# VH-VL binders against q9umr5: the designs that were tried, part 53

Target 1, 268 residues: q9umr5
Amino acid sequence: SYKPVIVVHGLFDSSYSFRHLLEYINETHPGTVVTVLDLFDGRESLRPLWEQVQGFREAVVPIMAKAPQGVHLICYSQGGLVCRALLSVMDDHNVDSFISLSSPQMGQYGDTDYLKWLFPTSMRSNLYRICYSPWGQEFSICNYWHDPHHDDLYLNASSFLALINGERDHPNATVWRKNFLRVGHLVLIGGPDDGVITPWQSSFFGFYDANETVLEMEEQLVYLRDSFGLKTLLARGAIVRCPMAGISHTAWHSNRTLYETCIEPWLS

## First folded at step 16 (VH-VL)

Design qm2
Fold by ESMFold2, fold request of step 23:
Structure qm2 (fold): chain C 268 residues (1-268), chain A 123 residues (1-123), chain B 112 residues (1-112)
Amino acid sequence: as target 1 above (268 residues)
Amino acid sequence: QVQLVQSGAEVKKPGSSVKVSCKASGYTFSTYYISWVRQAPGQGLEYLGIIIPEYSTANYNEKFKGRVTITADKSTSTAYMELSSLRSEDTAVYYCARGSKWFDSTPYYMDVWGQGTMVTVSS
Amino acid sequence: DVVMTQSPLSLPVTLGQPASISCRSSQSLLRYTGNTYLYWFQQRPGQSPRRLIYQVSNRDSGVPDRFSGSGSGTDFTLKISRVEAEDVGVYYCMQGTRWPPTFGQGTKLEIK
């Protein structure tokens, strides 16, 4: 039998969005128990990410308890940050594959349609004024907003991303790293035609330097310092990169070629 | 000098398969996209698909889904395109072309092209 | 997918005169990052395509400065300020903004 699969959705999302993914899993891994967590749907996905992490933790505990051999996580967009935080805060997680579908793992710095909808009077160059305030940090978008031109503010004000990346000191850093490193595989999925994640390389732990030049994962301080275990995971052969051109942001969970290439092999 | 050198011309019967090779030199093969494009005689250019050799992650134009397979062999710095269930309409020159590094945002850059491989499908 | 329409399809031109080739897309080619992935290729008789212009207006190395690209959104132009004998061939625009990449029909440039 196959390990249970837990699916965590992204911003302004719901469980219906994953119907094609469920079909693919049923075809290739019949009998797999798949749970798409129906929490923080729609506008509720704007709640602080730590609040979402707490709620998703409560939902995954009974699923993991019933599956002593382990579970898999498939986590889409903003949901990939929720899942990475879960892996850090749960001493007792039994996740084998963490599959990150186009998630802004190093943050977001982009003027997109969703940004205009949420903050119609703001641009990416000015959003740091809102996001790096206590009021701004009450919104999920701001929890992973990463302005490469205001790195000092990011490091001081971020209540979520700077902490789970180990970029700011905190008393749980050693424990979170240990917990994260118990994952079997980290599967990173994304591509240049995504259209939402900015830079799209954030899905692979790449990000902008101060000149908006994208540096790859191995050039990032969080990797070089091994602050939460990326260098250790890569050396262990536990990081799988699966970049694919030609897939838009809303299509990652509904494209069969992507599923067969990047997801299916990891659903043991 | 960056170069893509393709295999020689082929004549095939309908219903068979063809596998065209594209050998790269002068750069780090595994980290750059390779695209495949074809051109029927007297016609324009048609995009087939793309691969990142490092990760073997290929994607295909929907028109050719199920008939085209794109692969790469990192040890020989060679990409391959295989087209199955050949028809006379598949008679064309097949090109490989290099894109950007996979980590850049320009997969369809196509700065270097192979010389082309004529595939003739004749009964 | 994005339809790329070139005009004219056949372009006879007198040596030394200007030439202009239009390329129109069925959708905007502007990405949310501010980039536009519109390319121009030249295919001389019997040769593989050669890239001339990348990202609307940037000339490749070795491309004469008599070639220029311009445009935005859905409307793009390749201009040759003074056509020379070696410019004979077929010119293709291509968009790389939306999957799958698509080419225009081609414009055959000939000397009268």
Scores: ipSAE 0.838, ipTM 0.912, lowest interface PAE 0.8, mean pLDDT 92
Fold by OpenDDE, fold request of step 23:
Structure qm2 (fold): chain C 268 residues (1-268), chain A 123 residues (1-123), chain B 112 residues (1-112)
Amino acid sequence: as target 1 above (268 residues)
Amino acid sequence: QVQLVQSGAEVKKPGSSVKVSCKASGYTFSTYYISWVRQAPGQGLEYLGIIIPEYSTANYNEKFKGRVTITADKSTSTAYMELSSLRSEDTAVYYCARGSKWFDSTPYYMDVWGQGTMVTVSS
Amino acid sequence: DVVMTQSPLSLPVTLGQPASISCRSSQSLLRYTGNTYLYWFQQRPGQSPRRLIYQVSNRDSGVPDRFSGSGSGTDFTLKISRVEAEDVGVYYCMQGTRWPPTFGQGTKLEIK
């Protein structure tokens, strides 16, 4: 039988958003138990990411316990960060494939229509004033805001991304790295036509330098220092990149071509 | 010098399939996008699809309803476009074109083109 | 799909005179990243398309400076300051901002 699949949604999503994905999995892998976690839906997805991590942990633990052969995680957008943190704090997870579906794994920095209604002013220019405050860090979006022009503020104030990345020293860094390295495969999915993830290369752990030049994963300090295990995962062939052009942000979980090419191979 | 060299002209019957090749040279083939575009006689240009050879990730114009398959062979630096269930209206010159590196934000850069492959569909 | 509309479709020009081609998109070609992916291609008779301009106004290497591109949002223009005999052919605008990429109808430039 196929391993169970657990799906974690993104910002302002619901289980309904994944109806096509569910259909595709049922068609190609009949009998697969797919659980779309109905937690922190809609506006509740703005809750602090650590709070979300705890909630999702409570939901996945019993699923994992009933699946000694292992499980697959499909985590979309913001959910990809939640899942990465989840795997970092769980010392006994049994995740075979962690599929990061268009997630801002290295953070977000940009003006997007998707978030413009929340922040009417220029996000690029002004959001650091809000996000890198204790008040701002109570919102999920700020938990992975990564301003390349205010790196000192990011490193000091980011209560989530900087920690799971190991960019700021903390007592759990070694243990979190060990836990995350339990994953069988890290499947990174994203593309240039996303329209939301900024830069889109963040889905592949690429990100801006101080001059807003996008650097690759292998050029990032987190990789070079192997702060949470990226270098180790790559070395043992556990990282899979699956970039695709022509996919908008809201279509990553519904596009059949994308599913067959980037998701389906890892659901065995 | 960067070059894309395509396979020769094809004559096909309706309902059959055609596979056109595009051999790249002068650059690292695997890391750049390859797009396919066609042009019916005396008509404009129509986009078919794209691929990243390194990862064999292809995407297609939905107008072709699954009739197009784009593949790549890194070992030979060759991209392929296969069109099935051919119709008379598929008669066209088919072009491959190079995009940017996959990690850049310009997949449809199309700075270098192949010489084109004429595909004629007739009874 | 984004519709690209060129005008005129036929452009007879006297040698040495300037030429201008308009390209209009059905929606803005400005991407969320601030870039505009509008391209101009030249196709001489019996040849494959050749890119002249990328991202609205950047000339490719080897393209004469008599060619220039301009515009923003939904309105774009290709200008030829002085038409030469070798400029005969069909010119296409293309948008690469939205999937799938789409082309204008083409403008056939001929010498009077």
Scores: ipSAE 0.949, ipTM 0.967, lowest interface PAE 0.4, mean pLDDT 96
Fold by OpenDDE, look of step 16:
Structure qm2 (fold): chain C 268 residues (1-268), chain A 123 residues (1-123), chain B 112 residues (1-112)
Amino acid sequence: as target 1 above (268 residues)
Amino acid sequence: QVQLVQSGAEVKKPGSSVKVSCKASGYTFSTYYISWVRQAPGQGLEYLGIIIPEYSTANYNEKFKGRVTITADKSTSTAYMELSSLRSEDTAVYYCARGSKWFDSTPYYMDVWGQGTMVTVSS
Amino acid sequence: DVVMTQSPLSLPVTLGQPASISCRSSQSLLRYTGNTYLYWFQQRPGQSPRRLIYQVSNRDSGVPDRFSGSGSGTDFTLKISRVEAEDVGVYYCMQGTRWPPTFGQGTKLEIK
């Protein structure tokens, strides 16, 4: 039998968004128990990411307990960060494949419709004033806002991304790294036509330098320091990159070609 | 010098399949996009699909409803385009073209083109 | 799909005179990152397309400076300051901002 699949949605999403994905999985892997976690839907997805991590943890623990052979995680957009944090704090998870579906794994720095809704008067260049404040960090989007021009503020004020990345020292860094390294495979999916993740390379742990030049994963300090295990995972062949052109952000979970190419191979 | 060299002309019957090859040289084949475009006689250009050879991740113009398959062989630096269920309307010159590196934001860069492959579909 | 509309479709030009081709897109070609992926291609008789311009106004290496691209949003223009005999062919605009890439109908440039 196929291992259970747990799906974590993104910002402003619901379980309904994954109806096509469920269909694809059912067709290609009949009998697979797929659970789309219906937590923090819609506007509730703006809650602090650590709060979300706790909620999702409570939901996945019993699923994992019933699946001694392991489970697969498909985590979309913001959900990918939630899942990464989840795997970092859980010392007993049994995740075989962690599929990061167009997730801003290295953070977000761009004007999007999501940001405009939350901060209609804010520009990309000025959002740091809000996001790196105590009250700003009460919003999920700010938890992974990564301003390359204000690295000091990011490192000191980011209550989520900087911590799970091990970019700021904290007492749990070693343990979190150990926990995250329990994953069998990290599947990174994204592409240049996403339209939301900025830069899109963030889905592959690429990100802006101080000149807004996008650097690859291997050029990032988190990789070079192996602060949360990326270097180790890559070395043991546990990182899979699956970039695809022509996929918009809202289509990553509903494109058959993408599913067959980037997702299906890891659901066995 | 960067070059894309395509396979020779093909004559096919309706309902059959054709597979066109595109051999790349002069650059690191696996890390650049390859696009396929066709041009019917006396007509304009139509986009078929794209692939990243390194990861074998291809995407297609939905207009072709799954009739197009794009693949790549890194060992031979060759991309392939297969079109099935051929129709007379598929008669065209088929081109491969190089895009940017996959990690760049210009997949449809198309700075270098193959010489084209004429595919004739006739009963 | 984004529709690319070129005008004119036929462009007879006297040698040494300037030429201008318009390309209009049905949607803005400005990406959320601030880039505009509009390309111009030249196809001489019996040859493969050759890229002339990328990202609206950048000339490829080897392209004469008499070729220039301009525009923004949905309206773009290719200009040839002085048409030469070697410029005969069909010119296409292409958008690469949205999937799938789409081409204009082509403009056939001929010498009068």
Scores: ipSAE 0.940, ipTM 0.962, lowest interface PAE 0.4, mean pLDDT 95

Design qm2
Fold by OpenDDE, last read:
Structure qm2 (fold): chain C 268 residues (1-268), chain A 123 residues (1-123), chain B 112 residues (1-112)
Amino acid sequence: as target 1 above (268 residues)
Amino acid sequence: QVQLVQSGAEVKKPGSSVKVSCKASGYTFSTYYISWVRQAPGQGLEYLGIIIPEYSTANYNEKFKGRVTITADKSTSTAYMELSSLRSEDTAVYYCARGSKWFDSTPYYMDVWGQGTMVTVSS
Amino acid sequence: DVVMTQSPLSLPVTLGQPASISCRSSQSLLRYTGNTYLYWFQQRPGQSPRRLIYQVSNRDSGVPDRFSGSGSGTDFTLKISRVEAEDVGVYYCMQGTRWPPTFGQGTKLEIK
């Protein structure tokens, strides 16, 4: 039998968004138990990510317990960060494949429709003033806002991304790294036509330097320092990159070509 | 010098398939996009699809989904475009073109083109 | 799909005279990142397309400076300051901002 699949949605999503994914999985892997976690749906996805991590943890623990052979995680957009954190805090997870589906794994620094809606009076260049405040960090988007021009503020104020990245020292860094490294494969999916993730390379742990040049994963300090295990994962062949052009952000979970190419191979 | 050299002209029957090759040289093949574009006689250009050879991730114009398959062989630095269920209206010159590196934001850069492959579909 | 509309479709020009080709997109080609992926291609008779301009106004290496691209949003223009005999061919605009990439109908430049 196929390993259970757990799906974690993104910002402003619900389980309904994944109806096509469910269909694809059922067709290609009949009998697979797929659980789309209906937690923090819609506007509730704006809640602090650590709160979300806790909620999702409570939901996945019983699923994992019933699947000693392991489970697969498909985590979309913001959900990818939630899942990474989840795997970092769980010392007993049994995740075989962690599929990060167009997630801002290295953070977000973009002026998108998503951000404009939430912060209509704030531009990308000024959002740091809000996001790196105590009240700003009460919003999920700010938890992974990564302003390359205000690195000091990011490192000091980011209550989520900087921590799970091990960019700021904290007492759990070693343990979180150990826990995260339990994952069988990290499948990174994203592409240049996303339209939301900024830069889109963030889905592959690429990100801006101080000059807004996008650097690859291997050039990132978190990789070089192996602060949460990226270097180790890569070295043991556990990181899979699956970039695809022509996929919009809201289509990553509903595109058949994408599914067959980037998701399906990791569900067997 | 960056070059894309395509396979020779093809004559096919309706309902059959054609596979055109595009051999790249002068650059690191695997890390750059390859796009396929066709041009019917006396007509404009039509986009077919794209691939990243390194990861064999291809995507297709919806118009051709189900009939076009784009693949790549890194060992030979060759991209392929296969079109099935050929119709007379598929008669065209097919081009491969290089995009940017996959990690860049310009997949449809198309700075270098192959010489084209004429595919004729006739009874 | 984004529709690219070129005008004129036929462009007879006297040698040494300027030429201008318009390209209009059905949607804005401005990407969320602030970039505009509008390209111009030249296709001489019997040849494959050759890129002249990328991202609205950037000339490729080897492209004469008599070629220039401009525009924003949905309206773009390719200009040739002084048409030469070698400029005969069909010119295409292409958008790469939205999937799938789409081309204009082409503008056939001929010498009068």
Scores: ipSAE 0.949, ipTM 0.967, lowest interface PAE 0.4, mean pLDDT 96
Fold by ESMFold2, fold request of step 17:
Structure qm2 (fold): chain C 268 residues (1-268), chain A 123 residues (1-123), chain B 112 residues (1-112)
Amino acid sequence: as target 1 above (268 residues)
Amino acid sequence: QVQLVQSGAEVKKPGSSVKVSCKASGYTFSTYYISWVRQAPGQGLEYLGIIIPEYSTANYNEKFKGRVTITADKSTSTAYMELSSLRSEDTAVYYCARGSKWFDSTPYYMDVWGQGTMVTVSS
Amino acid sequence: DVVMTQSPLSLPVTLGQPASISCRSSQSLLRYTGNTYLYWFQQRPGQSPRRLIYQVSNRDSGVPDRFSGSGSGTDFTLKISRVEAEDVGVYYCMQGTRWPPTFGQGTKLEIK
């Protein structure tokens, strides 16, 4: 009786990371078919996000076909951007709840250890030189890098985030918005103790202005212009915000309190 | 004037439960964090947990083994802390304290405190 | 959990003289954003705690300028340039950088 659940992992991640989430779902929603997609794991999660979207699209089609009543998506970190792109590019997806677990929905502007490993001399203040080049856009991290101090470069060079946000004109913008708006609920999860997503409010479509002041979703141009449907979804009551303090980035899918409060109610 | 006013002192027997209230005034209750902290007689401060009243999203210090429950009622601007299976070691003054707005990065600011509620657990 | 260690635990001070309280954390309190969430609270006898200093060195409104905070990483200090009779009480440091927030043991300031 429960809709199937599809899980999409994040950067440097694999299906094993979701073992606790699977256990929670089995306990509260017995009989639910849960599929954790095992594509682009580990270092393969650095492949361009459009490659990942294509691969995940092919994997979800048969699952959705077997569930005409609909499916739920639970998408973690980078995986939440993959899932949002899926909702835009699939003409007839049947997703009811899109559950975004601490995903950088408005982008990322934070130093991390993996950035030092990939680009050893880089800091967040100079990564735009790499990420906003054709070579940099071959890495998933750069596909959602969003430097608030070089917004013109972001808008021109981003091969992924600026497109799915409707921040740059393209021939599919209208149809992607229509497709995205077919989702039943958008559940946004994140919190101030995350430690990786920068600003953490990106998980709620908040982001920095040019002075690094965080503006809320309702203050963002993409919301105000309703460029991909956020304002429409909010007006329908289809956006659910579930912020929680005290959860680190790697713990969102392994915290029972978070699951019971923010995820469980949406797995009808 | 921002103010947090707590319920009165309680005397409880071991094994029972207590529910302490914290009524807020002078600000928009739903958008700010509320933390709970306790202080045993002659002892230091111990953090219990936190809630965002707007979303009812609470989290707890694991030290309390799932015995604590924090809730909020937006219609009355009141937060609650319930502690179950009381022991004599739970004798303490319990405080509520306000944090930042939920959208800010400083949930543990605790800039305004309630007056405290003495809970005594004895046979 | 991050352990917060204060020294001294008891601090008798002559009126008008300076006082200094040390607070050490078991881990760095520096966040990746460059912020350090270290706080100082004062609890006067019979009262609720009152925040004095937020984010290492920022004085709250209404806190006299004889109070100052400093430090970085794992080592932090609260100073009172000239102790007054009203300063009697217990002082706590607290970290809010890593869940859960944790307090130091407290430093009892007394006039000798």
Scores: ipSAE 0.855, ipTM 0.921, lowest interface PAE 0.8, mean pLDDT 92
Fold by OpenDDE, fold request of step 23:
Structure qm2 (fold): chain C 268 residues (1-268), chain A 123 residues (1-123), chain B 112 residues (1-112)
Amino acid sequence: as target 1 above (268 residues)
Amino acid sequence: QVQLVQSGAEVKKPGSSVKVSCKASGYTFSTYYISWVRQAPGQGLEYLGIIIPEYSTANYNEKFKGRVTITADKSTSTAYMELSSLRSEDTAVYYCARGSKWFDSTPYYMDVWGQGTMVTVSS
Amino acid sequence: DVVMTQSPLSLPVTLGQPASISCRSSQSLLRYTGNTYLYWFQQRPGQSPRRLIYQVSNRDSGVPDRFSGSGSGTDFTLKISRVEAEDVGVYYCMQGTRWPPTFGQGTKLEIK
């Protein structure tokens, strides 16, 4: 039988958003038990990511326990960060494929409709004033806000991304790295036509330097230092990149071509 | 010099399939987008689809989904466009064109074009 | 799909005179990142399209400075300061901001 699939949604999402994905999986892998976790939906997705991680962990643990052969994670948008954190804090997870579906894995730095909703009067260039404050860090979007022009603030104030990236020293860095490295494959999906993830290369652990030049994963300090295991994963062939043009952010989980090309191969 | 060289003209019957090739040279083939565009006689340009050879990730204009398949062979630096269930309306010159590197934000850059392949569909 | 509308569709020009082609998009071509992916292509008779301009106003190498692109949002213009005989052909604007890329109808430039 096929390994169970666990789906983690993104910001302002609900389980309904994944109806097409479920259909695709059912058609191509009949009998697969797919669980779309109905936690932190809608506005609740604005809650601190660590809180979300805890909630999702509680939901995932029993599923994993019933699947000794392993499970697959499909984690969309913000959910991709939640999942990465899950895999970092869980020393006993059994995730075979971690599919990061258009996730800002290296953070977000851009004005989007999602951002405007939360911070209607804020500009990208000034959001650091909010996001890197204690009250700002109470919002999920700020937990992975990565201002390349205020790296000092990011490193010191980011309570989530900087930690799971191992960019700021913390006592769990080694253990989290070890835990994350338990993943069988890390499947990175994203593309230039996303329209939300900024830069879109963040889905592939690319990100801005101080001049807002997008650098590749291999140029990132987290990779060079292997702070959470990216270099190790790449070296052992565990990282799969699946970039695709022409996919908008809200279509990553509902595009058949994308599914067949980037998701389906990793559900066996 | 960057160059895209396409296969020769094709004459096909309705309902059949055609596969056009596009051989790239002068650059690292695998890391750049390849787009396919067609032009019916006396008509404008129509976008078909795109691929990243390195990852074999292709996407298609919805108008042609189900009939068009874009592939790439990195070993030969060749991209392919296959169109099935051919109709008379598919008679056109088909072009391949190079986009940017996949990691850049200009997939439809189209700075270099092939010479075109005439595909004629007739009964 | 984004509809690209060119005007005029036929452009007879006297040698040495300037020419101007308009391209209008049904939606803004400004991407959320601040970039605008509007391209101009030239297709001479019997040849493949050749890119002249990328991202609204950047000339490709080898393109004479007689050609210039401008515009923003939904309105774009290709200008030829002094039309030469070799400029005869069909010109297309193309947007690469929205999927799928779409082309204008083409403007046929002819010498009077």
Scores: ipSAE 0.947, ipTM 0.966, lowest interface PAE 0.4, mean pLDDT 96

